Miniprotein binders against a2bj90. Designs and how they scored, part 130

Target 1, 235 residues: a2bj90
Amino acid sequence: MSRSARRKTSALNTVLRVVEVFASIQGEGPFTGTYSVFVRLAGCNLRCPFCDTRYAWSLEAGKPLGVEELVEEIARYEPSLVVITGGEPLLQRHPLNSLVEGLESLGLRVQLETNGILPAPARDEQLWRVYHVVSPKDVPVRVPGAKLHPSWVDYARATGRAWFKFLVANEQHVREVAEYVAKLGIPRSRVYIMPLTPEKLDMKELLELHSRIASLAVKWRLNFSPRLHLLVQLP
Key: E = the ipSAE of ESMFold2; O = the ipSAE of OpenDDE; V2 = 0.75 times the mean of E and O plus 0.25 times the DockQ between their complexes.

## First folded at step 14 (miniprotein)

Design MQ11 (at its last look DockQ between E and O 0.62; V2 from the best seeds 0.00; counts 0 for: pae E 1.6 > 1.5, other shape alone 5.122 > 2.5)
Fold by ESMFold2, look of step 14:
Structure MQ11 (fold): chain B 235 residues (1-235), chain A 109 residues (1-109)
Amino acid sequence: as target 1 above (235 residues)
Amino acid sequence: SEEEIRELLRKAQELLEKALEALEGNPEIRKAAEELIRAAQELLKEVIERAKKTGDEDLQWLAKLAEIYLRAAAQAFQKGDYDKAAFYLYLAAELILEAKEMLEELKRK
């Protein structure tokens, strides 16, 4: 585990503004069910009305943490997956690339969650090698300013390391997603639909919504994402 | 029965439109939105009960989902989260329109 060779990036003590670090289960998307450490970065370039993490919108909500110290903290959890989320993590792109380098040097698998407004990673970025779950906010929900950057489609095709996840409530929403991804050339194998769940649903309502959206996923030959953490009551 | 459901949906649509207008108003006008939302919820609960007699599972689900989103809007309003309230009101309005469209298609058959 000791990589005692001095790396130039470690000597800089690059910092990230971090809202929280915690262990849980990845409840959504292609890695659903994986024991994960979540790193929530501060700052967002959107103000989605349905956001359940509004406390991460301001950069000032995060505390500065050095990348080396953060890597050590994450490693102590012995995660199977490190999920970098936020706000919008790509607002802190430079120190984020340093964090990814540190995590990869320890053999830790990394997934980024992004709203896709900022460009996909370039080939010379450490982020090029990690997995990405891109959640566009312009279809079927329509958040102003939430246009997906076209580079994410190119990145997904070039690398196979990006998936696209959409919140849906009904079949009309699924139709809109299907039309959107067809127009952009995103193959259905890369597309997840996920139930649009408000807070404080009882378990019967939560299961019923999951069942309806899962049935639509089968009907439309798209992947289904649960919100598993809600079903099992984990953060 | 279908005509009665259509009239209930029309009334709910009107209440929702008024709730959205109130929500965009000054704080005094905004206070009216909560009662309008809850009145629309009661109309949708009646739609749900009448839809059971039709046997149309999709109509039942659309009405149920619209009521769920109106409940979320009311809860958001109570917490002072007016942008979340408006978001769920727009979702509920979309579902009511879809239910109304479905009834128009059934009428043509």
Scores: ipSAE 0.651, ipTM 0.838, lowest interface PAE 1.6, mean pLDDT 89
Fold by OpenDDE base, look of step 14:
Structure MQ11 (fold): chain B 235 residues (1-235), chain A 109 residues (1-109)
Amino acid sequence: as target 1 above (235 residues)
Amino acid sequence: SEEEIRELLRKAQELLEKALEALEGNPEIRKAAEELIRAAQELLKEVIERAKKTGDEDLQWLAKLAEIYLRAAAQAFQKGDYDKAAFYLYLAAELILEAKEMLEELKRK
């Protein structure tokens, strides 16, 4: 392989398609309340009907950004956590590993949001070292093609750096989550349930829905994820 | 009836499947979504009225949550988001069914 072919393959591993970069509070999952920079990557392998970030589904919705430039941009916010989200971040796995390497070199903590369809990180990937919140889309709501890759259960067991977050509306959904995680051998301590909220809810309705789902979390001995950013009116 | 809600669920699921496969703006999907949303609104109105008479807070919440999702379905429909409309319609129909089952249990006590 010529020096030119190696340079072209190295250049492809140094550019991400990014929709947006912004600072806020992590509103969801195990890091709720953490001052975070969000990096929303473009492209998704699903078309969830309930998706609030449909504008990120196309790869073309993102701008090409160099990994080095993106690391510098993120570092200027002095975040307590870097949250990598999007459509599906793992569609850009190669440059994403380079981004993680850059961020970790600055001592920044990284958390990935993923739908869990693509394989979990391998031990030789930089992604192996970071935190992952996996959001399966096959339970309780079924999105076509949203099967959880088995390697995420193995990764969670091996590292303790993965959690599983499920959208729920009622007790039947919570039951289905409990049965699903039991069947897969996922510990309940790694499971979060989160309210399935439509867009533009009234604050009173939003609070009541949070209260009802939180009570179900206690009843079913699962962790509760708020949508804290919606409750406190942050992005 | 319970049969009407089960049929609504079946049709909402079928609509969701069609909407996921089709291009946005298909006139047949639009018409089907509109008819199903109307049918769900009529069923929900009856449930809300009955729920208010029981004084059961959990039943009243299920009826309110169904109203929230049905409103989301109608809003998605108005925007041409028929996959989202069908999805929230299905959720509303499940809650209407659960609320009707609770109402029939409360009548037997």
Scores: ipSAE 0.781, ipTM 0.894, lowest interface PAE 0.6, mean pLDDT 92
ESMFold2 (binder alone), look of step 14: mean pLDDT 81; pTM 0.786

Design MQ12 (at its last look DockQ between E and O 0.60; V2 from the best seeds 0.00; counts 0 for: pae E 1.6 > 1.5, pTM O .714 < .8, other shape alone 5.112 > 2.5)
Fold by ESMFold2, look of step 14:
Structure MQ12 (fold): chain B 235 residues (1-235), chain A 109 residues (1-109)
Amino acid sequence: as target 1 above (235 residues)
Amino acid sequence: SEEEIRELLEKAEELLEKALEALEGNPEIRKAAEELIRAAQELLKELIERAKKTGDEDLQWMAKLAEIYLRAAAQAFQKGDYDKAAFYLYLAAELILEAKEMLEELKRK
């Protein structure tokens, strides 16, 4: 097949529906503070009432981008981390693996954000080598249809490349998270609790909530995740 | 006093329960949820001030957080996002219940 025809065939077979690409700081989880490029993929298999990114729920919200073009766009930012988020990125699993391959070829570090409903990466996927922050939505707040796929615990154990992040509002929520992760065999070192922040908090309220949840993290010997981008007023 | 705080918590719980019921109703009944939320916010602001006088930081925080979630519910309601409004109302109600249980445990000590 000619070079021109092969290029067109590749673009048609490796297309992602992308809502936005932007530079900012990773504000949550184990890579908090890292200069990052965010790639928000369209489509989600949940409709969380607290979702801050409802505009990414529909696949039609994304525009089609070829993986090669997307890799070039991301590389121009010179990121220290590429954060793939969404919606739920694993709904576009096949072209996502192609994107990861392209980013890894340039030596770029990749982190995926997922609700964990779809299975963890298999050993033969490019996603196997990527870092994952898994945010189950069935504890402590029970979103309909949310259930963590058990393969994520196995993946975390086998690779050390997955962490589990939970939105919490109070100590009762933290107790529920602690019971949940103990039942699943997730070690405390892989667990983050993060403040459940509604929209339009003033800075004093935002700091107070962070302080209370951070104190609970210490009390319960769990990791604390801020929402740093909110504290420093970045997207 | 503890009795005054307990009375405010009971009134707030009742208002929040009615607000949640209203949200499940037809659009005319649902309209009442906004006023019920505002009334509950007023009670919680008074509760916050009274809780400061007790020196109980956990009670103060629960009251503050409940008011924060009620404000989020009101904002969601104004946008017509009734699922989000109900979510935050439910969180506020759970905080009120937790605060009531804290007071009952302190009384039994």
Scores: ipSAE 0.657, ipTM 0.849, lowest interface PAE 1.6, mean pLDDT 89
Fold by OpenDDE base, look of step 14:
Structure MQ12 (fold): chain B 235 residues (1-235), chain A 109 residues (1-109)
Amino acid sequence: as target 1 above (235 residues)
Amino acid sequence: SEEEIRELLEKAEELLEKALEALEGNPEIRKAAEELIRAAQELLKELIERAKKTGDEDLQWMAKLAEIYLRAAAQAFQKGDYDKAAFYLYLAAELILEAKEMLEELKRK
C-alpha cells in the first residue's frame, strides 16, 4: 500500500462532522451539575419522534473539523467534563477514538451519550476508558429499529463506567423499565429514569412533572435524572 | 367510552408506525391525525370534568399531563411534524385510558 493510501486512511480517522460545541452544565444523568463542554456530533441511526435535536440527524448538518483543532477548542473552555453527544456519536467511531485520545492526553474527563444500538467499545478502543450514558430507545417508548446491543450490558459489568437512562412519562413506563433492566441483569444502581418533556412546557408544568417522576424513582428504587438545564434555563 | 379510547390508541399507534416510515406530509396521515386530535380533545374534556369532581390529585395531574401532550401533538401537527404529533397523541390517549380506569375503580369504592 502506497504512502498516499496510508495518509488518506489516516486523514479519514482525524475528521469529525460536528454540529455545535458549547459550554454549559450537564443537566442529565450521573454527572448532573458538572461544568461541561458539549460536542454535538452530526448523524443519527434513529428518527425518534420525541427528539429535541432533529437538526443533528443528517451528517450534512455537521461541519468537518479536525480532531486536533477540536481538542484545542474544547481545552479553551477549561471543562470539568467533555460530553460527546449528537445524533449518534458512535456513527463516527474511528475519529471519535482519536478525539478521546487527544482529550485524555490533556487530563480531561470524557462522557459519551449514546442510544446503545451500536456495539459497546472494545478493550483496544480509546472509548473503552471513558464514561457512557446509554439511552435505549426500545423501552418504554419503542422506536422502530432501536434495540440495545447486548455488549453494553457486558461493558457495564466489566468496567462500571456505563449507566442506562430511560425517558418515562408515567408509572407504567417506570414499571416497564424495571422489568427490562431486571431481565437484562442491569443493576438498579446503574439505571436512571428521566421525565419525557414536550417542548415549550411552562416552568410550573415542568417542575410538577419532575416532582412526579422523581417520586416514582424513589418508589421503584431507581435513580432520577433531572433535565436540569431546562429548569435553570441553560443550553 | 372505553371502547372509543381503545380505538383511539390503536389508530394512534398505527399513525405512529406509518409516520416513522418517513411519510411526513402525507395527506392521509394529516387527515387521520386531525380526526384523532379532535377525538382525544373530547375525551380529555370528559376526563377533566370527572377528575375535578373526585378531588383526586393524581387524577387531576393525569388529566393535566394529557392536556400537555395533546397541546404538544397539536403544535407538532401545525408544523407538519406528524411523527411527533402521533407520538404525543398516543401518550395522551394512554393517560386518558388509565385515568378512566382509575375513575371507574373510585366509583366502585
Scores: ipSAE 0.703, ipTM 0.875, lowest interface PAE 0.7, mean pLDDT 87
ESMFold2 (binder alone), look of step 14: mean pLDDT 80; pTM 0.778

Design MQ13 (at its last look DockQ between E and O 0.64; V2 from the best seeds 0.00; counts 0 for: pTM E .756 < .8, other shape alone 4.519 > 2.5)
Fold by OpenDDE base, look of step 14:
Structure MQ13 (fold): chain B 235 residues (1-235), chain A 106 residues (1-106)
Amino acid sequence: as target 1 above (235 residues)
Amino acid sequence: SEEEIRELLEKAEELLEKALEALEGNPEIRKAAEEAIRAAQELLKEVIERAKKTGDEDLQWLAKLAEIYLRAAAQAFQKGDYDKAAFYLYLAAELILEAKEMLEEL
């Protein structure tokens, strides 16, 4: 490989397409209530009809940012957690490993949000060391092209650093989640159900929906994820 | 009566099916889909009010959640987001079906 090809491959591993960086409270999953910096990466391998971040689907919707510059930007917020989200963050896997290395070198905790279609981190990736919340899109709601990669189950078992979060509307959805995770051998302690909320719910409706889904979580012995940021009116 | 609520739910299902079939049609057919969604919302409001009178809180909730998803479908429709509209129509239909099944077990 020519010196020019090595420089181009090196430059590709140091730049991320970023839609937005902001500080808020993690509203969802096992880290709910944590003061977090959110890094929303551009590009997604799905077109979920219920997606609230459709503006992140195109890679061109993101600005190119250097990993070092992004680490410095994140560090200025003094976060208790860095949440890497987007469309699908693992589409930018190579520079994302470099970002994780930079953040971990500062002692920052990192959580990835992923749809679980792409393979789980390998042991030699920096991503192996971080926390993952996997949101399958094949159950209970089936998005075309969504299939959980089986390596996420193995990663969860090997590391204890993965959780699975499912959007649900009713008891039938919760049943389907329970059957799905049982079939895959995912421990119920690693499973979160979260209310499927449309845009522009009033606060009364939002609270009632949370209450109903939380009651189903107890009945089915699953963890409940709120959408806390919606309840407290944070981004 | 429970039978009157069932008949309202069945009419709402028929309207949702017509709306789903029409979503990807020409502009005139799409207008009919939007009208069907609105009509189904009014039927679900009537189900909610009847369920309040019977004291069936679970039926009231299912009908309310279905109406919420129909509002989301109507909003998606107005934006020309037919995939999102269809998605919320299917969710509303599942909740209506669950509500009907609850009425059969009583």
Scores: ipSAE 0.818, ipTM 0.915, lowest interface PAE 0.6, mean pLDDT 93
Fold by ESMFold2, look of step 14:
Structure MQ13 (fold): chain B 235 residues (1-235), chain A 106 residues (1-106)
Amino acid sequence: as target 1 above (235 residues)
Amino acid sequence: SEEEIRELLEKAEELLEKALEALEGNPEIRKAAEEAIRAAQELLKEVIERAKKTGDEDLQWLAKLAEIYLRAAAQAFQKGDYDKAAFYLYLAAELILEAKEMLEEL
């Protein structure tokens, strides 16, 4: 299909199934600390046992929201960053491209969070132009079916707009991540390790885990991602 | 004791594999997970006490981390999230084994 025909088709498919929209601080990855609006899309192609957002797994968990209405709602927060997350946002790829187009028309910065199973954006997609934080789920914990699509490494190299984030509990996990990214040719500057935090940790435990994983990040020359929103008790 | 930890690890791996294959609703998995969690709790108490006596901060952290994940497993089990319970039990079992091996090397 031509670019013109795709735009007309996208306009006809302008509804996203959305679980929640809220303002907070981006607590993870390269944009940590940024005042953000989060758009959590429904549906996921994984059932990770450690998932914090199981309520977003089913597409039926989302309510239909028009893209134009979403853009207007997001804009009212005056965000410095729009974070599109979910379940797995790329399951709603077509209307998601329409949302990105609307947000970019207002000059809003967009970051997508993805498990990387579905392919990276094509050059003719609006998603090509946004930032991506890719969280593979086949290392260090091996979730069945969670193979990273190789196009994400090519996309990161071609655009400089993707980073890779891994949940780790200890040094064995960090070693596995380091070997994985080296094998795939992912440069260390694009890699984040983040503490694997179960629910209901007290603040002392949460800080201790952060401190230990941050020390490992320095030791292994990887970037560290906090879960800052947990530390400051924001959603 | 070390034999018990290796048996726990084998059971935890089996439970995790079955839970990840969507067998999480199976009553046999639920009973096995409960038994494994209790066994891990008993072994962890021994590991924590021995780790304290060493004065080794990294070993003490390893034991504390195992406690954190085992608590998460027990909480998930009580909520009926058996895949999450199996996952955290597996992590706790791996940490208990690692801590035990470090204790034997001292």
Scores: ipSAE 0.667, ipTM 0.829, lowest interface PAE 1.3, mean pLDDT 87
ESMFold2 (binder alone), look of step 14: mean pLDDT 81; pTM 0.794

Design MQ14 (at its last look DockQ between E and O 0.92; V2 from the best seeds 0.82)
Fold by OpenDDE base, look of step 14:
Structure MQ14 (fold): chain B 235 residues (1-235), chain A 108 residues (1-108)
Amino acid sequence: as target 1 above (235 residues)
Amino acid sequence: SEEEIRELLEKAEELLEKALENGDPEAIRKAAEELIRAAQELLKEVIERAKKTGDEDLQWMAKLAEIYLRAAAQAFQKGDYDKAAFYLYLAAELILEAKEMLEELKRK
């Protein structure tokens, strides 16, 4: 490879397509209640019909930001956690590893949100060191092209830094999740169920739905993920 | 009837598949409109019957079906037919389950 090709590849590894950066409370998964900066990356390899962030599906919906500039922006919020989300963050895997390196150098904790279609981090990636919440899209609701990559189960077992979060509407969905994770050998302690909430629920309906799904989590001995940000009216 | 609800569910599943496969938008729109209307009529009967039982779980299932059917209608009005089909399918599943529960309660 010519020196020019190496410089172009190095420059491509330092720019992310970013939709938004904002501070809030992590409302979902194992880090619920944590003061967090959210980095929503552009581009997704799925088109989930229930997606609340459709505006992030196109890479063109994101602005190109340098990794160094983005690290400085995030650091100004003094976050307890950096949450990297979007469409699918792992579509930008190379510059994302550089971002993680920058954030970890400042002592910041990082959590990735992923649909689990792309391979889990390898041991030589900076992403290996961070926390991951994997949201499979093949159970209980099947999205075309969604299949959990097997390496996520291995990564979870090897590191203890992965959890699996599933959207559920009723007890049948919870049963399907329980069967799926049992078949894959995912420990129940790593599984979260979360209520499938449509947009613009009233607070009474939202709270009742949370209560019903939380009761199912107890019955099925699974962890419960709220959508706390919706309950407390934060972004 | 239970048969009408099963037919609704099958058609809602087919609609969802077509929508996810990027089928003909006009055919999807028309089918979504018809199925949302059919689901609204079936759900009305289920809600009325559920209220008479006093069963809180059954009433919740009927309420959740109403929530999802409302989401389907809202998505439809925005032209989000994939989302409309998805929430219609979820509503149809809950309508069927609620109907099965109602028939079990009659046998007791």
Scores: ipSAE 0.826, ipTM 0.914, lowest interface PAE 0.6, mean pLDDT 93
Fold by ESMFold2, look of step 14:
Structure MQ14 (fold): chain B 235 residues (1-235), chain A 108 residues (1-108)
Amino acid sequence: as target 1 above (235 residues)
Amino acid sequence: SEEEIRELLEKAEELLEKALENGDPEAIRKAAEELIRAAQELLKEVIERAKKTGDEDLQWMAKLAEIYLRAAAQAFQKGDYDKAAFYLYLAAELILEAKEMLEELKRK
């Protein structure tokens, strides 16, 4: 096989449209508190009204970056965790698998954030072996076009590498989440509820909302996710 | 009245649907402005009545409605009418639930 042909094929499969790369603390979900590098991929298949990263919705918002260069940039931060987010990262599934391969070759731990509309990883994908935080947008607040792909529940059962995170405002929302996950057979240990925080809350309001949702998590025997980066004022 | 609050919620839901389906921006803007103002007026009475009850959960519900309605107004000023409609809808749900709790407490 031609070495030049291999390089051309790899180049076509190893370009991602990237909005931003930055270091911060993972503020949400099971890896809360971890020193992380965030890679925000361009493009989204939803237009959530509560989205705080609308600048990532269009694929045009991302710059084309080669996977090799991106791996090198990420490695320079010496992260404890690499968080792949977006938009919706699975819209760039093929080159994303190449990125994951590169990061894993350096021993870097990877977590994907997804809205769960596109299918869970297949066994032959590099994404099969990374961690996933799935945030369905069809409960408790329904976003048009949002529907959790059923493969995510199967994937979570088979691998133990997926968790489900839901934005909630009140107990009615928590009840809807509890009913939803029970019907799908998602165990409570895999479910997080997180406060739905609008922009520009003062610290007292932010803490009160956290406290109320955390109390609901205890009452309903679900995991609580903070928005820790907001509490400590990090990006 | 509870009827006025149910009408607010129905209209807020319709507005949110139109905003999410790429409806006419000027019609959405005008409707959002009217409904936010109506919600602010209805919420003032609910807040005052909630305080008089001493019920902590009811007072929190009214406060949360105020938080989301403020978020709706701020999004409206920025021209984010889908976000405004979303938070308005959440506020309307909370206003109705708080009103229903107030009426239930009266029956006791």
Scores: ipSAE 0.760, ipTM 0.886, lowest interface PAE 1.1, mean pLDDT 90
ESMFold2 (binder alone), look of step 14: mean pLDDT 71; pTM 0.646

Design MQ15 (at its last look DockQ between E and O 0.80; V2 from the best seeds 0.00; counts 0 for: pTM E .799 < .8)
Fold by ESMFold2, look of step 14:
Structure MQ15 (fold): chain B 235 residues (1-235), chain A 107 residues (1-107)
Amino acid sequence: as target 1 above (235 residues)
Amino acid sequence: SEEEIRELLEKAEELLLKALEKGNPEIRKAAEELIRAAQELLKELIERAKKTGDEDLQWLAKLAEIYLRAAAQAFQKGDYDKAAFYLYLAAELILEAKEMLEELKRK
């Protein structure tokens, strides 16, 4: 087999621990509104108090799926975007690169969601070519163990394929985010602020929170991310 | 008063964090009582905020209530780290509301 064919065959033989696969709308960040298939990978290197997906924290919570099987399942949805999320997907980095190879061979566009603790992709990884939304957890809410790996800023500058998204509740949080990204040299065009929404808000409360944070985004010249899936009641 | 609510929330947060670390059920029960007391006092803050007519103050009080409600829900589910996190957020918002009320008094 050629090197290219051997790599593809190896990628389709690896296993990922997968919590769930489902179709929905990407509700956050630069690809908001895109018809997407979400692949939630098991395992996380953080225990964020505000996490809404605690059921994905343990690696053992995932069902083992072969990459070939997973690619075929994803393709049946005919997605415009494949969103790889979790937990923290980079805990399964090697088989994740194999999944990306399979998806890209079908021409599928891929976006990764990460807390940014593990390093950004190297140039020779399949992950190098996909989009990334990085959500640091050391600002404005400082989660124990969280620290953005500096390679993500370098990766964003080198490729233009990474954005940084922050949960905020008020203007003080936005100020902290603005100071943080300025210190790291992250341009405002790559920064999103998003409302910190507790579970089970009614629509009026959800809209009020969105309105307030969007106004702050304009005031501070940052991008605003909704939580659109909550507004339209999708998973 | 705003200061009383803030103090209750901070004490409840402290007790919940101790309960997670030490596993003491009596500390958990004490935290529950402080959360309930803060919820009752927050109803008074919301009413006072409405009387001012200031929309930003009304929003701060509403947002504090949203996070306190989230803390109470997390507490009932046994998610004490989530409860403590939302108590912290609510306390910070109540401090901001106290400062705004003081500023409105000077105007």
Scores: ipSAE 0.671, ipTM 0.836, lowest interface PAE 1.4, mean pLDDT 88
Fold by OpenDDE base, look of step 14:
Structure MQ15 (fold): chain B 235 residues (1-235), chain A 107 residues (1-107)
Amino acid sequence: as target 1 above (235 residues)
Amino acid sequence: SEEEIRELLEKAEELLLKALEKGNPEIRKAAEELIRAAQELLKELIERAKKTGDEDLQWLAKLAEIYLRAAAQAFQKGDYDKAAFYLYLAAELILEAKEMLEELKRK
């Protein structure tokens, strides 16, 4: 490879396509209640019908930002956690590893949100060190082309830094999740169920749905993820 | 009938699969007809559920109403994949609620 090709590949590894950066409370999963900076990356390998962030599906919806500039922007918020989300963050794996390295050098904790289709981090990636919330899209709601990559189960066992979050509407969905995780050998302690909330619910309906799904979580001995940001009217 | 709900589910699933193929005008018409059919079934179910006093049955009927409303809203915006998805969920809940209602009558 010519020196020019190496410089172009190095430059490509330092730029992310970013849709938005904002501060809020992490409303979902094991870090619920944490003051967080959200970095929404552009591009997704799925087209989930229920996606609330459809504007992030195209890579072109994101602005190119340098990793160093993005680290400085994030650091100004003094976050307790950096949440990397988007369409599918792992589509930008190379510059994402550089971002994680930069954030960890500042002592910032990082949590990734992923659909789990792409392989889990390898031991030599900076991503190996961070927390991951994997949201499979093959159960209970089936998105075409969605399949959990097996390496996420191995990563979860090896590191203890992965959780699996599933959208559910009713007890049948919770049953399907329980069967799926049992078949894959995922410990129930690493499984979260979260209410599938349509857009524009009133607060009464939203709260009742949370209550019903939380009760199912107890019944099925699974963890419950709220949509806390919706309940407290934060971004 | 249970058969009408099963047919609604099958058609909603088919519609969901087809809605991944953007831009078919047939999908729009089919979605509109299915949403209307589901609204009629749900109206009857809500009235029957109220008469039982069963809170879980009433919740399933209410949740079906929520998703059917989401389907109709998505449809109005031209989001046919989203409309089909929420229609499918509403149909599943209508079926579950109907099965529960028939079980309550046998007790």
Scores: ipSAE 0.755, ipTM 0.889, lowest interface PAE 0.6, mean pLDDT 90
ESMFold2 (binder alone), look of step 14: mean pLDDT 78; pTM 0.763

